# Ledger of designs, part 23: miniprotein binders against a8xhq1

Target 1, 158 residues: a8xhq1
Amino acid sequence: MVQIWQMEPYPCGDPRLPHHLFPPKKITPDELSKRTGTLYWKLDTLDQVALAKRLTTLKLEHNFKKEDIFTLDAETTANFDDKIEELFEESSVPFEQARMIIEGSAYYDVEDKNGQWVRIFCEYGDLILIPSNTCFRFTTTPKNFVKMRRFYKEEEGN
Below, E stands for the ipSAE of ESMFold2; O stands for the ipSAE of OpenDDE; V2 stands for 0.75 times the mean of E and O plus 0.25 times the DockQ between their complexes.

## First folded at step 12 (miniprotein)

Design Y8 (at its last look DockQ between E and O 0.01; V2 from the best seeds 0.00; counts 0 for: pae O 2.0 > 1.5, pTM O .623 < .8, other shape alone 7.276 > 2.5, unsure alone 68.631 < 70, SAP 77.131 > 70, placed apart)
Fold by ESMFold2, look of step 12:
Structure Y8 (fold): chain B 158 residues (1-158), chain A 110 residues (1-110)
Amino acid sequence: as target 1 above (158 residues)
Amino acid sequence: SKTYRIEIRIEFDSPLEALELAELFMIKLVELARKHGLTIRVEIRTTENGKIEYRFEIEGVSEEVARLIAELIRAYFPDAKVTIRKEGDGKLSPEEIKELAELILKEIEE
């Protein structure tokens, strides 16, 4: 079961901690979509043919023409702390993007239409699609490691 | 350790089956990237002849992994166009140029 939760309104301290409300307020992928436009799938990585078909459809439906493998690892990434700080800055881009976690884990935070933040705990096999002009931010979990496939459109980049 | 940059270009007519085969090839490359710490970038475009071209750029490739990639190319896209370059700063020595040429010739013959 994917873990998606409402963030506390004034999070402080290490962004890599959960920062959920007390009591925790979990939300569903359907609620995530309705509040933020962000889509979520858990992909079946054990059936590689089915995975290839699903990703081909995704690329065609969203006209994704570029992708890369992105790794963030405290043990090997140069200037990891600076990079984490940069990636956690709130940002918005004029294009949609997709992210598929292929190893490790990360948090993606997305701001809803009411200005409230939702945190998505992304791990192996999770794929998210963030709409254009949606405010988001990114960090790892305390494990400080994630590897993902990033998908985006022609001439547009991460 | 010595590492290489590999560029792979595959072209095909755009039936859905061919697109899915290209994605399966990418999934196999991702398996190698997880195991060996490779950097991969992919671009997809339509050529002037109306075909679809995938361009794979793979960095940080050891000689061992280069052989594995060559085997994947042979299995999935034996007609792919492949370029291999040595990574690092500085000028290539005559011996390094010879080594690179041998690696390319071996990959092309397969």
Scores: ipSAE 0.744, ipTM 0.860, lowest interface PAE 0.6, mean pLDDT 85
Fold by OpenDDE base, look of step 12:
Structure Y8 (fold): chain B 158 residues (1-158), chain A 110 residues (1-110)
Amino acid sequence: as target 1 above (158 residues)
Amino acid sequence: SKTYRIEIRIEFDSPLEALELAELFMIKLVELARKHGLTIRVEIRTTENGKIEYRFEIEGVSEEVARLIAELIRAYFPDAKVTIRKEGDGKLSPEEIKELAELILKEIEE
């Protein structure tokens, strides 16, 4: 089951908490795309061929030519608290962001057309693509650990 | 008649489980509590081991109602921590808790 929901309008406290509405408003990948332009895939990591095809297609369609591994870990990352605070600040970039979770879990929040935040729970096997010029923010889950592949176009920096 | 305070703590590894199960229970419980003028508190927090904990506290229930709520919780959440403390007079009836249980069951079965 995909884990996407609309966030409460004025979340307070720990950003790593779900911060869902009451009752929860779950969102489908299609609705996510319609509202925010963000694309979501649950990759079949047990099928290496399918995985390779999906990633290859993604790279070709979006002209991704570089990638790196990004890790956040409360146990090993220097200045973890500061980094988490920084990443949870609302931001927008002029390029697409493709991310695949390979270990741990995290939240990507994206703003929809109406200024409402949608939270995407990303875990192993999840692939997301956030369009350029989309307001977004990021945080780990309470487990404070995530490792992801980040895909870039050749002209883009890390 | 003596009333009781019920404290329930449920931990989840994933927010999905919380949204699917615990949240449904809490919503119905909160609605019922509010309808009958009961004091209810809901808190969500992180635990030391990195889990998500849902905690809700209800005041002013009879012993019978407290027991029924506890049984219901244990049925769906075997690992839930339920604490019952004796206080003053309760506001919920067994019929009301049955109604709640039925509503919850109906929602879960769908």
Scores: ipSAE 0.107, ipTM 0.546, lowest interface PAE 2.0, mean pLDDT 83
ESMFold2 (binder alone), look of step 12: mean pLDDT 69; pTM 0.622

## First folded at step 13 (miniprotein)

Design AA1 (at its last look DockQ between E and O 0.83; V2 from the best seeds 0.82)
Fold by ESMFold2, look of step 13:
Structure AA1 (fold): chain B 158 residues (1-158), chain A 87 residues (1-87)
Amino acid sequence: as target 1 above (158 residues)
Amino acid sequence: SKTYRIEIRIEFDSPLEALEKAELFMIKLVELARKHGITIYVEIRTTENGKIEYRFTIEGVSEEVAREIAELIREYFPDAKVTIRKE
């Protein structure tokens, strides 16, 4: 199921915990898009032909020319604690970013026009596209494991 | 315990079906990456003649996984240009 929520305004403690409001304020992919410009899809990974067609369209529409696989895993990633802390720093880049989760799970946080943060739970089969100049941050869940395909338009954005 | 770096170059005209076939090939490589812990980098460019070239770079490849990749290449792009080097 889709899990996108308004973050509490002053999250404290481990960033990998949910940090939703009480009670939780869930939002839809349409509301996410309206508030932040961020697009989110749950893709059917079992129909590989349809998936290939969908990703081909994405690459053509956005002129993505590069791709890698990124893995973050507490068991195998060198300096995992430092890496996850670094990835959670608020960032903004002058290009759009697309990520597809191929294993595990992660949170992407995006800031809306009013300075409020929305948290996106991303798991296997989820695809997100974050627009240029959007403030974002990244962490895992407490499972400390994610693999994703990352799509790039620019030659040196990695 | 030895691993290999494999580079695959595939060149074709730009019909939509060929682009979709290349993406399906990538999806199969991603399945191997989920199973075996390899890494994959892809770069797409337009050649001087207006053709599309895919360059796949695959790292951390064991001998067993290299055989699986070779089988995929034969199925999808038997005319691909392949370079294999020990890491």
Scores: ipSAE 0.806, ipTM 0.907, lowest interface PAE 0.5, mean pLDDT 89
Fold by OpenDDE base, look of step 13:
Formats: C-alpha cells, sequence, structure tokens
Structure AA1 (fold): chain B 158 residues (1-158), chain A 87 residues (1-87)
C-alpha cells in the first residue's frame, strides 16, 4: 500500500524517522497531486513486458533521454552522513524529476502550496514524478539503503 | 578484484521500437543492479542519419556479472556494438 502523509510542522530529530502527525494524516495519490503536483505510481513489476510498456510510455510522454542507477548505502557510499545531510536540504530545480525505486526505501518530501511538507514513503516498484520548481528534499529510512532509477531529459545534468 | 566497464551501442529505426526493446533489456540490467554493486548509465541519442541510438555504460562489473550481461546482449541485441574494458 502507498504511504503518503502530512509531516508534523516542526519535526525534530532524525530526518529518517517518519515524522507524521499524531494521529497520522494520510494523503492519497490524488490529493498529493492536487496539493503538490507530484505524481505517484505503484508499478507492477511482476509483468516485465507490461512494465517495459509503462516505462516506455513514461519516457515518450516526458521525453526522457537519459537514465542512471543511483545508490545510497551506508555500508558502501563514501561520506554517507554528509550526503544524507546534503540531500535533505530543501531544494528546487527547474526540471521535473522522475525516480523509480528498485531496491530499499526512502522518503521524498515535497512542499505543497500552503508551505506544508508531505512525505512520500518510496519502496520497490514506486515511481514518482516531481514537477519543476517544486521544493523537495530527500532522505533514506533508518535502514540507510536505497537504489533507484533516475530519469532525465536531454538538457538536464546530474 | 578485477572489474570491467561495458559499453553497449544499439541503433534502432523506430523510436517506439527502440524504447520498448531497450526498456525490456534495461529491466534485465536493473535486476542485476539490484543484486550487484554495478552502475548503469543510459543515453538515448539521435544519429546523424536520423536513427535512434541507445548507449549503455555499465561500470563496476565483476567477471561473473560480465558473463551474465554478455548473455543478455547476445539474447536481445546480438548485433550491438560492445566494448569491454578493464577498470
Amino acid sequence: as target 1 above (158 residues)
Amino acid sequence: SKTYRIEIRIEFDSPLEALEKAELFMIKLVELARKHGITIYVEIRTTENGKIEYRFTIEGVSEEVAREIAELIREYFPDAKVTIRKE
């Protein structure tokens, strides 16, 4: 099941903790889209042919021309703590970001129109698309491990 | 231990055909990436003659994984241009 929630307004402590409201305020994918523009898919990875078609459609519709595999792993990534800190700094980019989790798990936080942060728990098979000029931040879960496919357009770096 | 860098170049006449075939191949590579500490870069380009070119760059490939990738290439794209270099 998809797990999206509104974050507590003043989170304290480890960013890798859920930091949801109590009781939790769950957000649907539709509400996520309405509030932040961010799109979320739970891809069926069991049917590889269907998956290929789905990703093909995605690439065509959004004109993705580049891709890489990104790995964060506390056991192998150099300066992991520094990278986690860096990635959790709020940022905005002038291009849309498409990410598919292929191993592990992570959190993508996106800011809505009212300045409230929404956290998206991403795990294997999850695909998210963050619109251009959206304030976002990223962190792993306490397991400190995630691998993802990152999709880019031709003009995008990274 | 010895690792390899594999470069794969494939040309297609149709963008749709290229994307579907290449994506299925990529899904197979992703399965390897889930199991092994390899890095994959993919770039889609339009050639001078208007064809679609896929470029796969795979790094940190062990000998074992290299054999698996080689088999995948032979299965999906036997006519691909492949370059293997020691890292």
Scores: ipSAE 0.826, ipTM 0.921, lowest interface PAE 0.4, mean pLDDT 93
ESMFold2 (binder alone), look of step 13: mean pLDDT 82; pTM 0.766

Design AA2 (at its last look DockQ between E and O 0.87; V2 from the best seeds 0.85)
Fold by ESMFold2, look of step 13:
Structure AA2 (fold): chain B 158 residues (1-158), chain A 87 residues (1-87)
Amino acid sequence: as target 1 above (158 residues)
Amino acid sequence: SKTYRIEIRIEFDSPLEALEKAELFMIKLVELARKHGITIRVEIRTTENGKIEYRWEIEGVSEEVAREIAELIREYFPDAKVTIRKE
């Protein structure tokens, strides 16, 4: 199930909580892309041949030449609390970011053209592409665990 | 408990089918990473003669997982160049 929502305007407390409006205002992937340029897909991971074809197309379209596995896990990651705080700092980079969740879950927040924040719940099988120069934030859920494939162009993944 | 680092190199012309096979191999490695906590890095480059080179670097590999990776290599790329080092 796609879970994308408008964030409350002044979230306080633990960033890993949902921070939606009351009542929640759900956003479709099409609305997400129109507001922020961010693309989101739920991929079928059971059909591995189709998945391989889809990811091959992604890599060719975006000239991705490097990849790694990134893990953030409160039980095994050194300095987890510091890393979570750092990753939630509002950031913008001059390149696109492609991530596929392979285990656990995380939130990606993206700011739209009106300064409003949209929260994307990313879980197993989700692929997200954040455009260059988009303001974003990252955190886990209270489960404090995510594992993802990160895709890079040749010159940006050193 | 001993762990290993495994490097896998393959080279091929860039037909779409070969690229998709390499990605399917990566998907199988990712299933091992979900199950066993190994980490994987991939580099893809075009060689001077226009071929595609894939290089996987896999870390934190137990002896048991190394056997599973060896089976995958035999299935997908039996001619791959493989280097295994103790960590």
Scores: ipSAE 0.809, ipTM 0.910, lowest interface PAE 0.4, mean pLDDT 90
Fold by OpenDDE base, look of step 13:
Structure AA2 (fold): chain B 158 residues (1-158), chain A 87 residues (1-87)
Amino acid sequence: as target 1 above (158 residues)
Amino acid sequence: SKTYRIEIRIEFDSPLEALEKAELFMIKLVELARKHGITIRVEIRTTENGKIEYRWEIEGVSEEVAREIAELIREYFPDAKVTIRKE
């Protein structure tokens, strides 16, 4: 099941912790889209043919022409702590971001129109599309491991 | 241990069919990437002749993984231009 929630307004401590409200305020994919423009899909990875068709459609519709695999692993990534800190810094880019988790798990935080942060728990098979000019940040879970497919348009920087 | 860099280049006339087949191939490569510490970069370009060129760059490939990739290439794109270099 998808796990999306509104973050607590004043999170403290380890960014890799859930930091949800008490009680938790769950957000649906539709509400996520409404509040932030961010799109979320849970892809069926068991049917590889269907998956191929789905991803092909995605690439065509959004004109993705580049792709790489990105890995964060506390055991192998140099300067992991620094990387995590950098990635959790709030950022905004002038292009949309499509990411598919292929191993591990991570959090994508996106800011809604009211300045509230929404956290998306991403794991294997999850695909997210963050619109351009959206404030976002990223971190792993405490497991400190994630691999993802990153999709780019030709004019986009890595 | 020896690792290799593999470059794969193919050209297609039909974008949709090519992309779907290439994507299925990519899914197979992703499965390898899940198991092994390899890096993959992909570029899709339009050639001067209007064809679609699909390019893979795979790095950190062990001999074992190289054999698996070679089998995938033979299965999906036997006419692909393949370059293998030692890293």
Scores: ipSAE 0.866, ipTM 0.938, lowest interface PAE 0.4, mean pLDDT 93
ESMFold2 (binder alone), look of step 13: mean pLDDT 79; pTM 0.721

Design AA3 (at its last look DockQ between E and O 0.84; V2 from the best seeds 0.84)
Fold by OpenDDE base, look of step 13:
Structure AA3 (fold): chain B 158 residues (1-158), chain A 87 residues (1-87)
Amino acid sequence: as target 1 above (158 residues)
Amino acid sequence: SKTYRIEIRIEFDSPLEALEKAELFMIKLVELARKHGITIRVEIRTTENGKIEIRWEIEGVSEEVAREIAELIREYFPDAKVTIRKE
């Protein structure tokens, strides 16, 4: 099941912890889209043919021309702690970001129109699309491991 | 241990069917990436002649994984231009 929630207003401690409100304020994918513009899909990975068609359509609709596999792993990634700290710094980019988790798990935080952070728990099969000029940040879960497909447009240089 | 870099290039006229086939191929590569410490970069370009070209660059490939990729290439794109180099 998809797990999206509003973050606590003043999170303290390890960013890799959930940091949800208590009780948790769950957010639906539809509400996520309304609040942040961010789109979320749970892809059916069991049917590879259908998955191929879906991803092809996605690439065509959004004009994705480039792709890479990004790995963040505390066991193999050099300067992992620094990378995590860097990725959790709030940022905004002038292009949309499409990411599909293929292994492990991670959190994408996106800021809504009211300045409230929404956290998206992403795991295998999850696809997110963060609109341009959206404030976002990223971190792994405490497991410190994630692999993802990153999709880019031709003009993007990530 | 010895690792290889594999470059795969295909070119085609009709985009949709070929793109879906290429995506299925990519899904197979992703399965390998889930199991092995390989890196993959993909780029889709339009050639000067108006054709579609897809390029895969795969790095950190062990001999075992190279054999698996070779089989995938033979299955999906036997006419692909393939370059393999030792890293």
Scores: ipSAE 0.862, ipTM 0.935, lowest interface PAE 0.4, mean pLDDT 93
Fold by ESMFold2, look of step 13:
Structure AA3 (fold): chain B 158 residues (1-158), chain A 87 residues (1-87)
Amino acid sequence: as target 1 above (158 residues)
Amino acid sequence: SKTYRIEIRIEFDSPLEALEKAELFMIKLVELARKHGITIRVEIRTTENGKIEIRWEIEGVSEEVAREIAELIREYFPDAKVTIRKE
């Protein structure tokens, strides 16, 4: 089951640590969607035909025309520490975003309607869709490695 | 470098089954990307004739991985336009 938790209100130190409350307050994908509009799926990577159908439907429904494979790896990524710092800056964009983890793990943080942050622990087979104009942040875990498929609309890449 | 850049282009009318087959092909390429240090970019566009064109651009491809990609192309899209270039 995906792990999603309420973040502590004033996280300090390394962003790649969990930063949950004490005790942890876990939330469900339904609560994530209610609070932030963010959708989550655990895709069945063992049934490749079903996976292909699901991703085709996703790309058609959301008009995704471009994609890439994005890798962050402390052993191979140039200026890894600076890149991690940049990716953790709070951002929002006027379009929806989809990301599927194909190896390793990462955290996506999303801000809810009351200004509180939730953290999504994303690993192999996880797919998230963050709505337009939603404030988000991204980092790895202390394993410092993630590989993912990133889906873009043509409007984003023109 | 001893790596290759491979461009794959296919074109078809937009039946759902053709799009699903292209995604299954991409899933096989993703398996290679999980195992090897290759990068993949994909672009889908509508041509002026209303057809769907898909282009894969794959970089950092060793000779071994290039042979595996060629086998996948023969299986999924034997009529694809393929360009291979030394990097």
Scores: ipSAE 0.822, ipTM 0.915, lowest interface PAE 0.4, mean pLDDT 90
ESMFold2 (binder alone), look of step 13: mean pLDDT 81; pTM 0.741

Design AA4 (at its last look DockQ between E and O 0.25; V2 from the best seeds 0.00; counts 0 for: pae E 14.9 > 1.5, pTM E .776 < .8)
Fold by ESMFold2, look of step 13:
Structure AA4 (fold): chain B 158 residues (1-158), chain A 87 residues (1-87)
Amino acid sequence: as target 1 above (158 residues)
Amino acid sequence: SKTYRIEIRIEFDSPLEALEKAELFMIKLVELARKHGITIYVEIRTTENGKIEIRWTIEGVSEEVAREIAELIREYFPDAKVTIRKE
């Protein structure tokens, strides 16, 4: 199930908690795209041929040329708390960011044109594409574990 | 035994042709890569005459895996430009 929501305006406590409004204000993938330019797909991981087809199409359409595996795990990642704190700092990069969750879960927050934050719950099979120059933040859920494939256009000038 | 690096370069007349003709090959290549735990790098560019070039690079493969990849290339793209290097 798609889980994208408007963040509460003054979140306090652990960033890894949901921080949605009460009641939650859900955002559709179309609304996410219009507000932030961010694209979201839920892929069928039970059909590996269809999965490979979708990823091939993404790479052709967006000219992605390289990938890596990124893992965060509270049980095995050195300096996990420091790394999570660093990754949650607001940042912006001059390139598209494509991420596919292959294990665990995480939150990507993206800021819209009006300065409002939207939180995207990303779990196994989810693929997101964040546009260049979009302000974003990253954290895990309280499960403190995520493994993702990250896609890049070229080795230089990432 | 020695490990190998394989580069495959294929040109297509349009983005649509690239998707139609390379898709099945890439699916099969991904299946083979998952079986053997290898990473595939893909480079896609538009050539000066408006064609689409796709380059696949596979590194660190055994001789057996290199032969499997060569057989797959022969099946789908016998005219592809292929470079196989010992590492």
Scores: ipSAE 0.000, ipTM 0.154, lowest interface PAE 14.9, mean pLDDT 80
Fold by OpenDDE base, look of step 13:
Structure AA4 (fold): chain B 158 residues (1-158), chain A 87 residues (1-87)
Amino acid sequence: as target 1 above (158 residues)
Amino acid sequence: SKTYRIEIRIEFDSPLEALEKAELFMIKLVELARKHGITIYVEIRTTENGKIEIRWTIEGVSEEVAREIAELIREYFPDAKVTIRKE
């Protein structure tokens, strides 16, 4: 099941903790799109043929020409703590970001038009598309492990 | 331990069917990436003659994984240009 929620306004402590409101304010994918422009899909990974068609369509529609596998693992990634800190710094890029989680889990935080942060719990099979010029940040869960497919347009960096 | 870098290049004229096949191939590679500490880079280009070229670069590949990838290549793209180098 999709897990998206509004973050607490002044989170403190470990960024890898959920940091939801009490009670949690859950957000639907549709509301996520309306508030932030971010798109979310739960892909059916069991049917690989269908998955291939879906991803092909995605690539064609968004003109994704490049891809890599990104791994963040506390056990193997050099300077993991520094990278986690860096990735959780708020940033904005002039290109859209498409990410599919293939192993582990992570959080993508996106800022809505009202300056409120929405956290997206991403795990295997989840695909997100963050629009250009969207304030976002990233962190792993406390498990400190995630692998993802990152899709890029030819003339865009990462 | 001994690891390899594998480069795969395919070229085709018609995009959609070939792209879906390539994506299915990629999904198989992703399954390997889930299990093994390999790095994969993919690039789709249009050649000067208007054809579509896809390039895979796979790094950190053990001998075992290399054999599996080789089988996948033979299955999906037997005519692919493949280069395997020791890292």
Scores: ipSAE 0.854, ipTM 0.933, lowest interface PAE 0.4, mean pLDDT 93
ESMFold2 (binder alone), look of step 13: mean pLDDT 82; pTM 0.767

Design AA5 (at its last look DockQ between E and O 0.93; V2 from the best seeds 0.84)
Fold by OpenDDE base, look of step 13:
Structure AA5 (fold): chain B 158 residues (1-158), chain A 87 residues (1-87)
Amino acid sequence: as target 1 above (158 residues)
Amino acid sequence: SKTYRIEIRIEFETPLEALEKAELFMIKLVELARKHGITIRVEIRTTENGKIEYRFEIEGVSEEVAREIAELIREYFPDAKVTIRKE
């Protein structure tokens, strides 16, 4: 089940903690799209043929021409703490970002139209598409491990 | 230990079935990436003749994983241009 929630307004401490409201304010994928433009899919990874079809359609519809595998692992990634700090800095890019989690888990935070942060818990099989010019930030969970497929358009620089 | 870099170039026309086959191949590579510390980069280009070219660059590949990738290539794209280099 997808886990999306509105973050607390003044989070403190480790950004890898959930930082949800009390009581938690859950957000549906539809509401996520409405508030932030961000799209979320839970892909069926058991049927690889169907998955291939889905990803092919995605790439065609969004004209993705490049892909890489991105890994963050506290055990192997050099300067992991610095990387986590950098990735959690708020940023915005002039291109859409498509990411599929293939191992581990992570949080993508996106800012809505009202300046409120929405956190998306991403794990294996989750695909998110963050639209262009959206304020976002990223961090791992306390497990400090995630691998993802990152999709790019040809003219996008990362 | 010795690791290898594998470059795969596949050229084909633009039928949907071919694209889906390429994606299925990528899914198989992703399975390997989940298990092993390999890196994968993919680029899809249109050739001068209007064909589609898939370029795979796989790094940090052990000898064992190289054999698995070779098997996948033979199964899915036996006519692919493959270059293997020692890192």
Scores: ipSAE 0.855, ipTM 0.935, lowest interface PAE 0.4, mean pLDDT 93
Fold by ESMFold2, look of step 13:
Structure AA5 (fold): chain B 158 residues (1-158), chain A 87 residues (1-87)
Amino acid sequence: as target 1 above (158 residues)
Amino acid sequence: SKTYRIEIRIEFETPLEALEKAELFMIKLVELARKHGITIRVEIRTTENGKIEYRFEIEGVSEEVAREIAELIREYFPDAKVTIRKE
């Protein structure tokens, strides 16, 4: 199921824990888009022809011209703890970012207009698109493993 | 264990079906990446003649995975330009 929630205001401890409010405040993908501009889909990976059509449309619509496979794995990633701390630092970039989870799981946090953080649980088949200039953070879940397709636009010319 | 780097270049006109076929090919490669720990990078560009070129760069490929990739290439894009090098 879709798992998107409002984060607690003063999160402490391990970032890989859920950190939702009590009681949890669940957010739909439409609400996520309205508050942050971030788009989220749970794609059907069992129908590869349909998946190919959906990803082709994504690439055409957003002019994605490059992609790679990114893996973060406590068992194999050198300096995993330092890397995960680095990835959880708040940042924003002047371009949109698209990621599709192909194995494992991760959290993407995005900040809304009121400075409140929304946490998105991303697992196999989930596609997320974060708009330019949106503050975000990234971590794994306690499973400490994620593999994803990362989509990029071509660089602007010189 | 011997590993290889494989570069695949595919050119086509831009009918939607050709783009979808290239993406289905990529989905098959992604399944190999899930299973075998290979890395894949892809770049799409417009050639001087206005055609679309996909360039796949695949690294960490064992002999077994190289055969699987070769089978996929024969199935999807038998006319692709392929370069294989030892790493």
Scores: ipSAE 0.751, ipTM 0.884, lowest interface PAE 0.6, mean pLDDT 89
ESMFold2 (binder alone), look of step 13: mean pLDDT 81; pTM 0.756

